# VH-VL binders against Large ribosomal subunit protein eL31 (rpl31e): the designs that were tried, part 3

Target 1, 104 residues: Large ribosomal subunit protein eL31 (rpl31e), of Aeropyrum pernix (q9yd25)
Amino acid sequence: MPSEGTWVYVVNLRRVYWGRRTRRAIRAVRMVREFVRRHTKADEVVIDNELNNYIWSRSREKPPARVKIIVSIREEEPEEGGERIRKAVVRLAGRKLRPGRYKG

## First folded at step 19 (VH-VL)

Design x3 (from w1 with heavy chain K101R, light chain R56K)
Fold by OpenDDE, look of step 20:
Structure x3 (fold): chain C 104 residues (1-104), chain A 124 residues (1-124), chain B 110 residues (1-110)
Amino acid sequence: as target 1 above (104 residues)
Amino acid sequence: QVQLQQSGPRLVRPSQTLSLTCAISGDSVSSDSAAWSWIRQSPSRGLEWLGRTYYRSKWYNDYAVSVKSRITVNPDTSRNQFTLQLNSVTPEDTALYYCARQDYDSFGWYFDYWGQGTLVTVSS
Amino acid sequence: QSALTQPASVSGSPGQSITISCTGTSSDVGGWDYVTWYQQHPDKAPKVLLYYVSNKPSGVSSRFSGSKSGNTASLTISGLQAEDQADYHCSSYTYSSTWVFGGGTKLTVL
C-alpha cells in the first residue's frame, strides 16, 4: 500500500463502453474513484473538477478510454476525539508524466 | 523558452470594459499540459487570481468568485494568445495585471512564467 | 474568495535564518499540498521558490526550504543575504479549481 505521497496512474476506462451510453461518463468517474480507493486505501477520494470535466469533455456517452491521473495521498489530522482520515486527491496528469511514484 | 508579452490600454473609465492580451511564445495556448491565467496585484488586495483558460479535448474556463459575473478569458489559437475582459470596472479594479502559465507536467500547478505586468488604472 | 494568512513583515540580519508562515483557514482549500511560494522583488513579477510545499525548481538556491504542519505551510530562508529582501507570497489550489494567495510578507534584511 502506498504511503503518503504522489503517484501517477493510467486508468483503463474501456469497460464503461459495455454499458448504457447515457451513463458512460458517470460510470467512468466512478471507475476512477474505485480505482484510487483500491490502490491507495483512501477513506475519502476527491476528484478534481478538471479531471471530472475531462471525462465529460466529449459527451456523457463518450468518455476517454484511458486517463492518466495524479493521486496525492495525505492523512488528515483528526479533530479532537476523531479518527485520522486518509484522503486522496485525484487530478489530471500532464502528458509527459510517467506512471509511478513521485517523491516530494 | 516560454515568454508572455502583455498588451492593452492602461487607462479605463468606470463602467467600461478592461481588455488585455497576452501573447505566448515557446508554448501553445491549446497545450494539454498548460493553463493560462490572469492575476492582478494591488496594495490593498495583494495578489488575486482572476481566471484561466485551458484546453482538454475542449476549452474550459475557471473564474474567481469575486469577478465571475464580469470576467471573460478567451483563447485565440490563430494568434497563440489569450485575452482578459473585465466588464463594468470600478476604481477597485485598479491594479497591476499579470498573465501567467501553469505547467501541468509538474505537481504544483504553480505559475512558472509571467508576463511583464500591465498597470491598469480605472479613473474618470 | 478567502486569502491565506501570512505575517505582514519579517526581518533578519545577514547570515540568520528566518521563517515565514502561511495558514489556510478556508474550508474550500482542498489542495492544501499544492502550496507554492513566490519571491517578488520590486518592479518584478513573482518568481517561484517552492512548489508542492517543499520542491524547488531548477535554479533556486538551497537556502530556501519548505515544510507543512497541519494547515500551516512554512518557508525557511537560511543564511539570509541582502538579495533576499523582497516580498514573499504563498498560494494554494482550491477544490473549485481556483487559486488563492496570501497577503504577502515583506522581508527586510537589516
Scores: ipSAE 0.649, ipTM 0.898, lowest interface PAE 1.1, mean pLDDT 91
Fold by OpenDDE, look of step 19:
Structure x3 (fold): chain C 104 residues (1-104), chain A 124 residues (1-124), chain B 110 residues (1-110)
Amino acid sequence: as target 1 above (104 residues)
Amino acid sequence: QVQLQQSGPRLVRPSQTLSLTCAISGDSVSSDSAAWSWIRQSPSRGLEWLGRTYYRSKWYNDYAVSVKSRITVNPDTSRNQFTLQLNSVTPEDTALYYCARQDYDSFGWYFDYWGQGTLVTVSS
Amino acid sequence: QSALTQPASVSGSPGQSITISCTGTSSDVGGWDYVTWYQQHPDKAPKVLLYYVSNKPSGVSSRFSGSKSGNTASLTISGLQAEDQADYHCSSYTYSSTWVFGGGTKLTVL
């Protein structure tokens, strides 16, 4: 389970093609979100517009079979003594980026 | 190797449309690894990102909330350029306008190439 | 969207080390890992100095370094030189898929 930081993942989206054609893109986005949630245990997952658009780029019926993403994980301290919230921001990764952990 | 060359009027009247063009060399406006942005700078507001256009199997745009209702960023593949249109300008839109490239292959998604800047003054 | 907060100005003597801070709120910044620093000389476009907090593009002097603690990113310039006199801007990605900038810091080399 990754700690705070930045990670590059490759998400396999091929399973979305087993379902309804008209919902494949929606399912793909959901799959990415769930993937990130599972791997990072994030309470909140934010998907960047570019990544969302990329998934929808061909059509709602033809999402990419795979997507490389950058996930930034941070924990925020709640106001008023609440529970710490783990957040993940998900973006489209460049071709030159390799899967793994990146540190600044 | 990448160069951005800006052009357009430097004086615009209030309520009119500000129009600028950014010509690209050394890269393609339809590059699937780049995004093309407009940023402006003023003493009062500093640097402000306005919007971008990029191609990922189809064309997309993102705009800053502050100008979303008035802004249009359009690509021109035939001329390998992209444009800025800002409608209903006011003196508050007076600024030095830059076009810039983002390359998502670069970790961090920063602006790596900039145009020379165009000072646009909104005045009657 | 709110801008990141930078000091309006900093100054130092040649050879000294100076630090410029960039502070934001968690709600405004989509990822502090994506802090970028730009150097801007008069009548020039901004030039990237650091990306991803502390990474340097090719051609950037080793005198420039970056760090982050909490909601504050810092640019450190060591061995200050006259040529370092410029405006410095921090930038970050937002949760809204936008970019915000600091107010800029004017560095004067005395």
Scores: ipSAE 0.661, ipTM 0.897, lowest interface PAE 0.8, mean pLDDT 90
Fold by ESMFold2, fold request of step 22:
Structure x3 (fold): chain C 104 residues (1-104), chain A 124 residues (1-124), chain B 110 residues (1-110)
Amino acid sequence: as target 1 above (104 residues)
Amino acid sequence: QVQLQQSGPRLVRPSQTLSLTCAISGDSVSSDSAAWSWIRQSPSRGLEWLGRTYYRSKWYNDYAVSVKSRITVNPDTSRNQFTLQLNSVTPEDTALYYCARQDYDSFGWYFDYWGQGTLVTVSS
Amino acid sequence: QSALTQPASVSGSPGQSITISCTGTSSDVGGWDYVTWYQQHPDKAPKVLLYYVSNKPSGVSSRFSGSKSGNTASLTISGLQAEDQADYHCSSYTYSSTWVFGGGTKLTVL
């Protein structure tokens, strides 16, 4: 896994519909966060507020079945030394933006 | 190709409301792949992002903290345009105002199209 | 005042290289990679020069390059030409889902 880079993913959120209706949007946001952690090994994941709002936009019971995201990944070394942390920052991508690697 | 055409008064008195309009051609104000911003430019502050409106199943706004208490950005889907209203203006609000588009189908996520600019003077 | 710090002016002779800095915080320049440089000639709207720190749109000269380290982004222009005389603005996305700009840098080509 590269230490830094930028990727566009499509996250399948359909599994949230298998559970309780009232928690679907909460589980959808969690699923996006866990998707990012799994694919990037990030220690920290920052989700842009617009992406969160999009997942909640229809209702807590009707999150989108999939969402396209852009993830920027980097490792940061504390200025006084110590263990490097791997950070991912995530925002909403437009529907026509192709999945894949864009930087790194 | 996307074009942004601005209109609105160029002289506003202190304490009144500054209102500007940005008409869109070549795209839709309700596109779920875009966001629509107002940005102003003055010698004292340089470029300053003021706020945006965007549609993602419903309408949302985000505003700069410095103007959040005074600003409203509204879409008008029937006319395919969006507006800026800035309340309680002072001479510090004198600036060249731009509208701009941000395209979410672009990796770059920058302001790719700008209006022509409207110089608004706030004075008595 | 501007949220990002740029020098007010820089100058250079034709053929020289110059660098313009843009300093922010860990919640903007250091926190996101959406750092954009705009070039603005007199009486014109800004035009994108670099995006995502260092990427170029089509048609932008290889003489322009960008980088960042920590909370500071840099624009470098090599082989200065008279047409490069313009204002240069940096911008960054923030953790508050807002955009911030630098105060702008006037480049004078001597």
Scores: ipSAE 0.618, ipTM 0.876, lowest interface PAE 1.6, mean pLDDT 88
Fold by ESMFold2, fold request of step 22:
Structure x3 (fold): chain C 104 residues (1-104), chain A 124 residues (1-124), chain B 110 residues (1-110)
Amino acid sequence: as target 1 above (104 residues)
Amino acid sequence: QVQLQQSGPRLVRPSQTLSLTCAISGDSVSSDSAAWSWIRQSPSRGLEWLGRTYYRSKWYNDYAVSVKSRITVNPDTSRNQFTLQLNSVTPEDTALYYCARQDYDSFGWYFDYWGQGTLVTVSS
Amino acid sequence: QSALTQPASVSGSPGQSITISCTGTSSDVGGWDYVTWYQQHPDKAPKVLLYYVSNKPSGVSSRFSGSKSGNTASLTISGLQAEDQADYHCSSYTYSSTWVFGGGTKLTVL
């Protein structure tokens, strides 16, 4: 996996509707994090507040069935030094932005 | 083609509220693929992003820390516009004010359309 | 003071290369890749020169290039021309879901 790059993904969130209704939005955010970790091998995933707001916007019980995201990958050093970590930063993408590789 | 047309008073007295309007053509203020910002410019501080409004199933705002206690950005869907209200202004709020669009269907996520600018002077 | 640090002015002779720096923090320039450079001529709104650190919109000259290292982004203008005389602004998205700008750099072509 490259140390830097940018990709657009569509994440299918329909599975959250199989479990308890009151935890669906929480599970949806977790699914996005896990999706990003799997696809980028990131140690840390930063989800932009607007993306989080979108997932919660209808209600905790009605997250969107899918969400389009842009993920940027970088490696960086933590505050007190230590080993470099792979970090992914994630924001909401518009509907017309096609999935795929954009940079990197 | 998207166009942003600004309007509002150019002179405001200290302690009053600065109020500006940005009318949108070629797009919708309620588009879930856009966000709508106010940005001001002064010689001493350069460009300064003030805040935005956007619709994602409901309306949200994000505001710069420097003005968060005084600012409101409101959409008006019936007139397809959005407004800036900045309370309790001082001469330090004198600036050239712009409205701008941020397009989420663009990879670049930059401010692609700007209003013409409104120079607002705050003085007695 | 501006959140991002740019030199107040820079100058160069026609044909030379110049570089304008934009220094932020690990929470903005170093934290996101949404670093944008805007060019602004007198009495006009800013216009995008570079986005996402180094990408060019259509119609922007190949003489403009961008890079970033750590918390500092750079705009380089090669083959300086009289029409390049303008103000240049950098911007970055932040971990607080806000945008910040530099103070701007006035480029004078001597």
Scores: ipSAE 0.652, ipTM 0.884, lowest interface PAE 1.4, mean pLDDT 89
Fold by ESMFold2, fold request of step 22:
Structure x3 (fold): chain C 104 residues (1-104), chain A 124 residues (1-124), chain B 110 residues (1-110)
Amino acid sequence: as target 1 above (104 residues)
Amino acid sequence: QVQLQQSGPRLVRPSQTLSLTCAISGDSVSSDSAAWSWIRQSPSRGLEWLGRTYYRSKWYNDYAVSVKSRITVNPDTSRNQFTLQLNSVTPEDTALYYCARQDYDSFGWYFDYWGQGTLVTVSS
Amino acid sequence: QSALTQPASVSGSPGQSITISCTGTSSDVGGWDYVTWYQQHPDKAPKVLLYYVSNKPSGVSSRFSGSKSGNTASLTISGLQAEDQADYHCSSYTYSSTWVFGGGTKLTVL
């Protein structure tokens, strides 16, 4: 996994349908966060509100089966000081944006 | 080619509602790959993003904190337009108002098309 | 009262280089990489000059470059030309899912 950069991923969310229907959208957001942590090894993941809105858009029981995201990764110093942290910031990508590396 | 055409009154009295319209050609206001914003410009504050509307299975809005209590941005899908309403205006709301599109099929995520601008004066 | 701080004005002679700063916070310029520079000529709408800190749209001169360190982004214009005389605005996305702009910088080419 590259250490910095910007990537477009398609995240498969179908597994959330295996659990309770009323928690599917909640689990879908968690799955996106976990996906990003795995692929970026980020200490902190920021999910943009529009991406969250998209996952909840149909209902909490029917999140989209797949979602396209843009992930930007960098290291930074926290406001409180201390060791540098790896942060990922994540937004919704348009459906025509092709998966792959865009910067880094 | 996407084009944004603005219309609306250029003079508004204090305490009234400022209302502007942005007509879209070459794209749809309900596109799930776009968001539609209002941005204003004044000598004292420069450019100021006010808010947006966007469609993701339903309509959503985001507004700047400074105007959140007074602003509404509404889509009109039948006319392919979106509007700005800013309530309870004061002379400090005098500015050049722009509408603008943001494209989600780009990782750069900038305002790629702008309206022509409407100078709105708030005065008694 | 702009959210991002830019110098009000800068000037330079043809052929010189200038740099315009744009300072925000860890929740905007430091928090996202969606930092955009817009150029605005008199009586025209702003147009994108740089996006994602340093990327150029097609047709933008190589004389324009951008960078970011911490909470400060910078636009550098090398080899100043008369047509560079304009207002320059920076913007950033925020953790509140909003956009903020700088107050703008008026560049005068002497």
Scores: ipSAE 0.622, ipTM 0.878, lowest interface PAE 1.6, mean pLDDT 88

Design x3 (from w1 with heavy chain K101R, light chain R56K)
Fold by ESMFold2, look of step 20:
Structure x3 (fold): chain C 104 residues (1-104), chain A 124 residues (1-124), chain B 110 residues (1-110)
Amino acid sequence: as target 1 above (104 residues)
Amino acid sequence: QVQLQQSGPRLVRPSQTLSLTCAISGDSVSSDSAAWSWIRQSPSRGLEWLGRTYYRSKWYNDYAVSVKSRITVNPDTSRNQFTLQLNSVTPEDTALYYCARQDYDSFGWYFDYWGQGTLVTVSS
Amino acid sequence: QSALTQPASVSGSPGQSITISCTGTSSDVGGWDYVTWYQQHPDKAPKVLLYYVSNKPSGVSSRFSGSKSGNTASLTISGLQAEDQADYHCSSYTYSSTWVFGGGTKLTVL
């Protein structure tokens, strides 16, 4: 019943520049994770290493101001039994990929 | 339209370095919306992704665990190409080698353009 | 083992339906939805057939369909035709930011 699907978002990361310089890339990755949780209600968010590398690419102090991501949502039943979990897996998208829903 | 043209030696001796080149037309190796991979094919292992190079503010590589200690994939922006270097080859590295592109501006994220393939034999 | 498991060969008669399986792990087929099927005719490079489990590029016949359950993806070809005789490869992205492929399946049309 709960919806699965794929979305492309642009995440604004500019607020990380208001904080400590040495923590900007760390905060940027955290902001992406929290953005995904908020918009998808995911219980678990997996950030692809390439996306993480992109955020760190210039330095820990100079993350990109915006990042385009693709989020794939599914619900899974744990092997140990229990309530289904909502899992989001997130990768880097190219700049020209249009935001929006890509798979229902 | 993107085209990938491969070149390089077809015969390499064991313990030597295998080097292949993939020339790109219709796109740039430094495109921040693409990644450039090497994939090989053999009867015993089927298709095997080896690694990629891509530019996102700086150059990055990702390599398959099985070859990570021996592989290098390098861009050459002046010639608009990228290369495979595989060190210390053995006969198990005998395969048909392909270069391929991924386009990050597309949703599909599949290998959309492939080179023509280069059959490399590792033998004395 | 990270490699994806496919049957080595499958055969069918014209007009029949066949299914090719691709089994991985929770870190690849089960962990991502970037499961891709490639068709490969003799002496040709692989060509994308299905992407993101079930999506079709322009020009791919409606006879091809894909699905996934747990760690296993499936390619189904209905209305089998002689031109479908080829090798079929599945691939998946992994949690290690790498790609893995199945061993390939040779489809013979009888």
Scores: ipSAE 0.677, ipTM 0.888, lowest interface PAE 1.3, mean pLDDT 89
Fold by OpenDDE, fold request of step 22:
Structure x3 (fold): chain C 104 residues (1-104), chain A 124 residues (1-124), chain B 110 residues (1-110)
Amino acid sequence: as target 1 above (104 residues)
Amino acid sequence: QVQLQQSGPRLVRPSQTLSLTCAISGDSVSSDSAAWSWIRQSPSRGLEWLGRTYYRSKWYNDYAVSVKSRITVNPDTSRNQFTLQLNSVTPEDTALYYCARQDYDSFGWYFDYWGQGTLVTVSS
Amino acid sequence: QSALTQPASVSGSPGQSITISCTGTSSDVGGWDYVTWYQQHPDKAPKVLLYYVSNKPSGVSSRFSGSKSGNTASLTISGLQAEDQADYHCSSYTYSSTWVFGGGTKLTVL
């Protein structure tokens, strides 16, 4: 599991085309969320507005087959008596960005 | 090399529309690896991001809540430029206005190229 | 939206080290490493100094460094020089695909 930091991933969204056309974009967003959750073990996944827009850019029936994303992971300190929460923020990545961990 | 050249009136009357243009060189307004923003600066409010336009198979806009009801950022692909329109201006809109670029090939977290700035004064 | 807070002004003598803080009012903004620092000389547009808290674009002096603790990002300038006299602005990305700036800090080199 990746530690705190920033990673670039490519998410294959082709599976969404196997389902109902009217729900493909919604499913694509969900797929991205689940992808990030599985790979980062994040308790909370935030998809930023731009990424969401991109997924819906062609229509609700035609999400992109693939999307390159930037995932930032942070562990938040628990409140009193609470558990530590891992949070991931997901953004749209430029096409030229290489998958992997961002090191600056 | 990317260059942003601003133009537009520097004096606007209250209740009128502030209009600025940012001409792009060295990049495309419709680049799917860029976003184009307007930012203003004033002594009282510092730097303030106002809004942006960008193309991702479709044109999108994001606006700051503070100006959302009055702002329009439009691309012009034919001239490779983008514009700012701010309606119903008040003296509080007096500021130095900048256009700026975000490069998403560099994660797009910040504004790497800026226009020269345009001081716009709202006065009767 | 969350705001970023900076000191209005800082000063130092040549050769000294100074630090400028940038504190987010919300964990949604200040808690993340999306902090960018801009240097702005008089009558010039802001220039990127640091991004992602501590990364330097090409051409930025090694005298500039960045760090972050909690919701507070810090810009440190070591070996202060006269040319460092400028305004410094912090900025951060938001989840709503917007950007916020601090109030700016005026650095005076004495």
Scores: ipSAE 0.634, ipTM 0.901, lowest interface PAE 1.1, mean pLDDT 92
Fold by OpenDDE, fold request of step 22:
Order: C-alpha cells, then sequence, then structure tokens
Structure x3 (fold): chain C 104 residues (1-104), chain A 124 residues (1-124), chain B 110 residues (1-110)
C-alpha cells in the first residue's frame, strides 16, 4: 500500500466492452475508481472532471480501452472524535508521462 | 517554440462584451497534450483563472465559478487560435488578461507559456 | 473563486534567505501537492519557478526551493539577489478542474 504521494498508473478498461453498450462509460469510471481503491486503500476516491470527460469523450458506448491516470493520495487527520480518512484524487495523465511515483 | 500572441480591444463599455483572441504558434489548439486558458490579473484580485478549452477527442471547457455565467472560451482550429468572450462587463472586469498554455506531456499542469497580456479597461 | 493566502510583501537584503508561504485548505495547497510557484517581474508575464511543490523547470536557479508542510507550501529564495525583486504567486490545481492563485507576494530586495 503506497504512502502519501502521487503515482501515475495505466488502467486497462478493455473489459467494459464485454458488457452492455449503454453502460460502458459508467462502468469505465467505476473501474478506475475501484482500481484506485484497491491500489491505494483510499476511503474516498475523487475522479477529476477532465478524466471523467475523457472517458465519456467518444460516447457512453465507446470509452477508451486504456487510460493513464495521476493518483494523489493524502491521509487527513481526524477532527476531534473523528476518524482518519485516506483520500485519493484521480486525474488524467498525459500520454508521455511515465508510470511510477512522482515526488514533490 | 510555442508562442502566444494576443489581440483585441483594450476599451470596453459597461454591459458590453469583452472579446480577446490568442493566436498560437508552435503548437496546436486541438492538441490532446495541451489545454488553453485565460487568466486575468488586477491589483485587487491578483491572478485569477477564468477558463480554458481543450480537445480530448471532443472539445471541452472549464470555467471559473465567478465568471461561468458570462464567459465563453472558444477554439478556432482553422486559425489555430482561441478566444475569450466575457459578457455584461463591469468596471470590476478591468484587468490585464493573459492567455496561457498547459502542457500535459509535463507533470504538474502549470502554465508554461503565456501571451504578452492585454490590459482591458471597462469604462463609460 | 477561492484564493490561497500569501503574505502581501516580504523583504530581505542581498545574500539573505527569505521564505514566502502559501496557505490553503484541504482542497487547495493544504490538501495536495499540485503547487506551482510563479515569478513575475514588472510588465512581464508570470514565469514558472517551481511545480509540484519543489520541482524545477530547466533554467531555474538552484537558489529557489520549495517545500510543503500541512496546509502550507513555502518558497525559499537563498542568496537573495537584486534580480529577485518581483512578485511571487502560488497556484494550486483543484479536483474540480479549476486553478486557484494566491494573492501574490511582493518581494523587495533592500
Amino acid sequence: as target 1 above (104 residues)
Amino acid sequence: QVQLQQSGPRLVRPSQTLSLTCAISGDSVSSDSAAWSWIRQSPSRGLEWLGRTYYRSKWYNDYAVSVKSRITVNPDTSRNQFTLQLNSVTPEDTALYYCARQDYDSFGWYFDYWGQGTLVTVSS
Amino acid sequence: QSALTQPASVSGSPGQSITISCTGTSSDVGGWDYVTWYQQHPDKAPKVLLYYVSNKPSGVSSRFSGSKSGNTASLTISGLQAEDQADYHCSSYTYSSTWVFGGGTKLTVL
């Protein structure tokens, strides 16, 4: 499980094409969300608007087969009486960006 | 090398529409590795991002909430430029306006190239 | 439009080190590492100094460095020079596909 930081991943979305055409884009977004959740153990996963738009860009029936994403992870301290939350924000990565960890 | 050249009127009357153009050289307005933004600067508000246009198999726009109801950022592929339209301007829209590029081939989504800036004054 | 918080002005003598802070919320600088610092000289467009908190584009002096702790990002300029006199702006990319800026900091070299 990665610590706080930023990672670039490539997510294979090809499996969405095995399902109902009208649900492919929605499923693609869900796949990205689940991918990030599994890899980061984030309690909250936020999909950036640009990434969402990209997934839907061709139509709801034609999401990209593959997407490169930038995942930023932050663990927020709980308020008094609260619980610690790990949050991940997912954005669209340029095609030339290399997968891996990026440090600030 | 990428260059951005701005043009447009520098004086606009209240309630009229502010219009600016940003001509691109060295890159394409329809590049899937770039986004094209308008940013303005004033002494009272500092730098303020207004909106952008970008192509990802389809044209998209993002706008700042503060101007969303009045702003339009349009690409022109035939001239390789993009424009800013801000409707119903008031003196509060007086500012130095910049067009700028974000390169997605680089990490960080920062604005790496800027236009020369255009001071637009809203006055009767 | 939200804004990040910067000091209005800072000053230092040549050779000194100064630090400019940029404070945001968990949705801004305080929450994420997508912090960019810009330098702006009079009558010039902003120029990138640092991106992603501490990374330098090519051509940026080693005298500029960046860090982040909690909700505050910091730009440090070491070995202050007269040419460093300028305005400095921090920026952050939000997950709503918008960008926010600080109010800017005027650096005066005494």
Scores: ipSAE 0.747, ipTM 0.919, lowest interface PAE 0.9, mean pLDDT 92

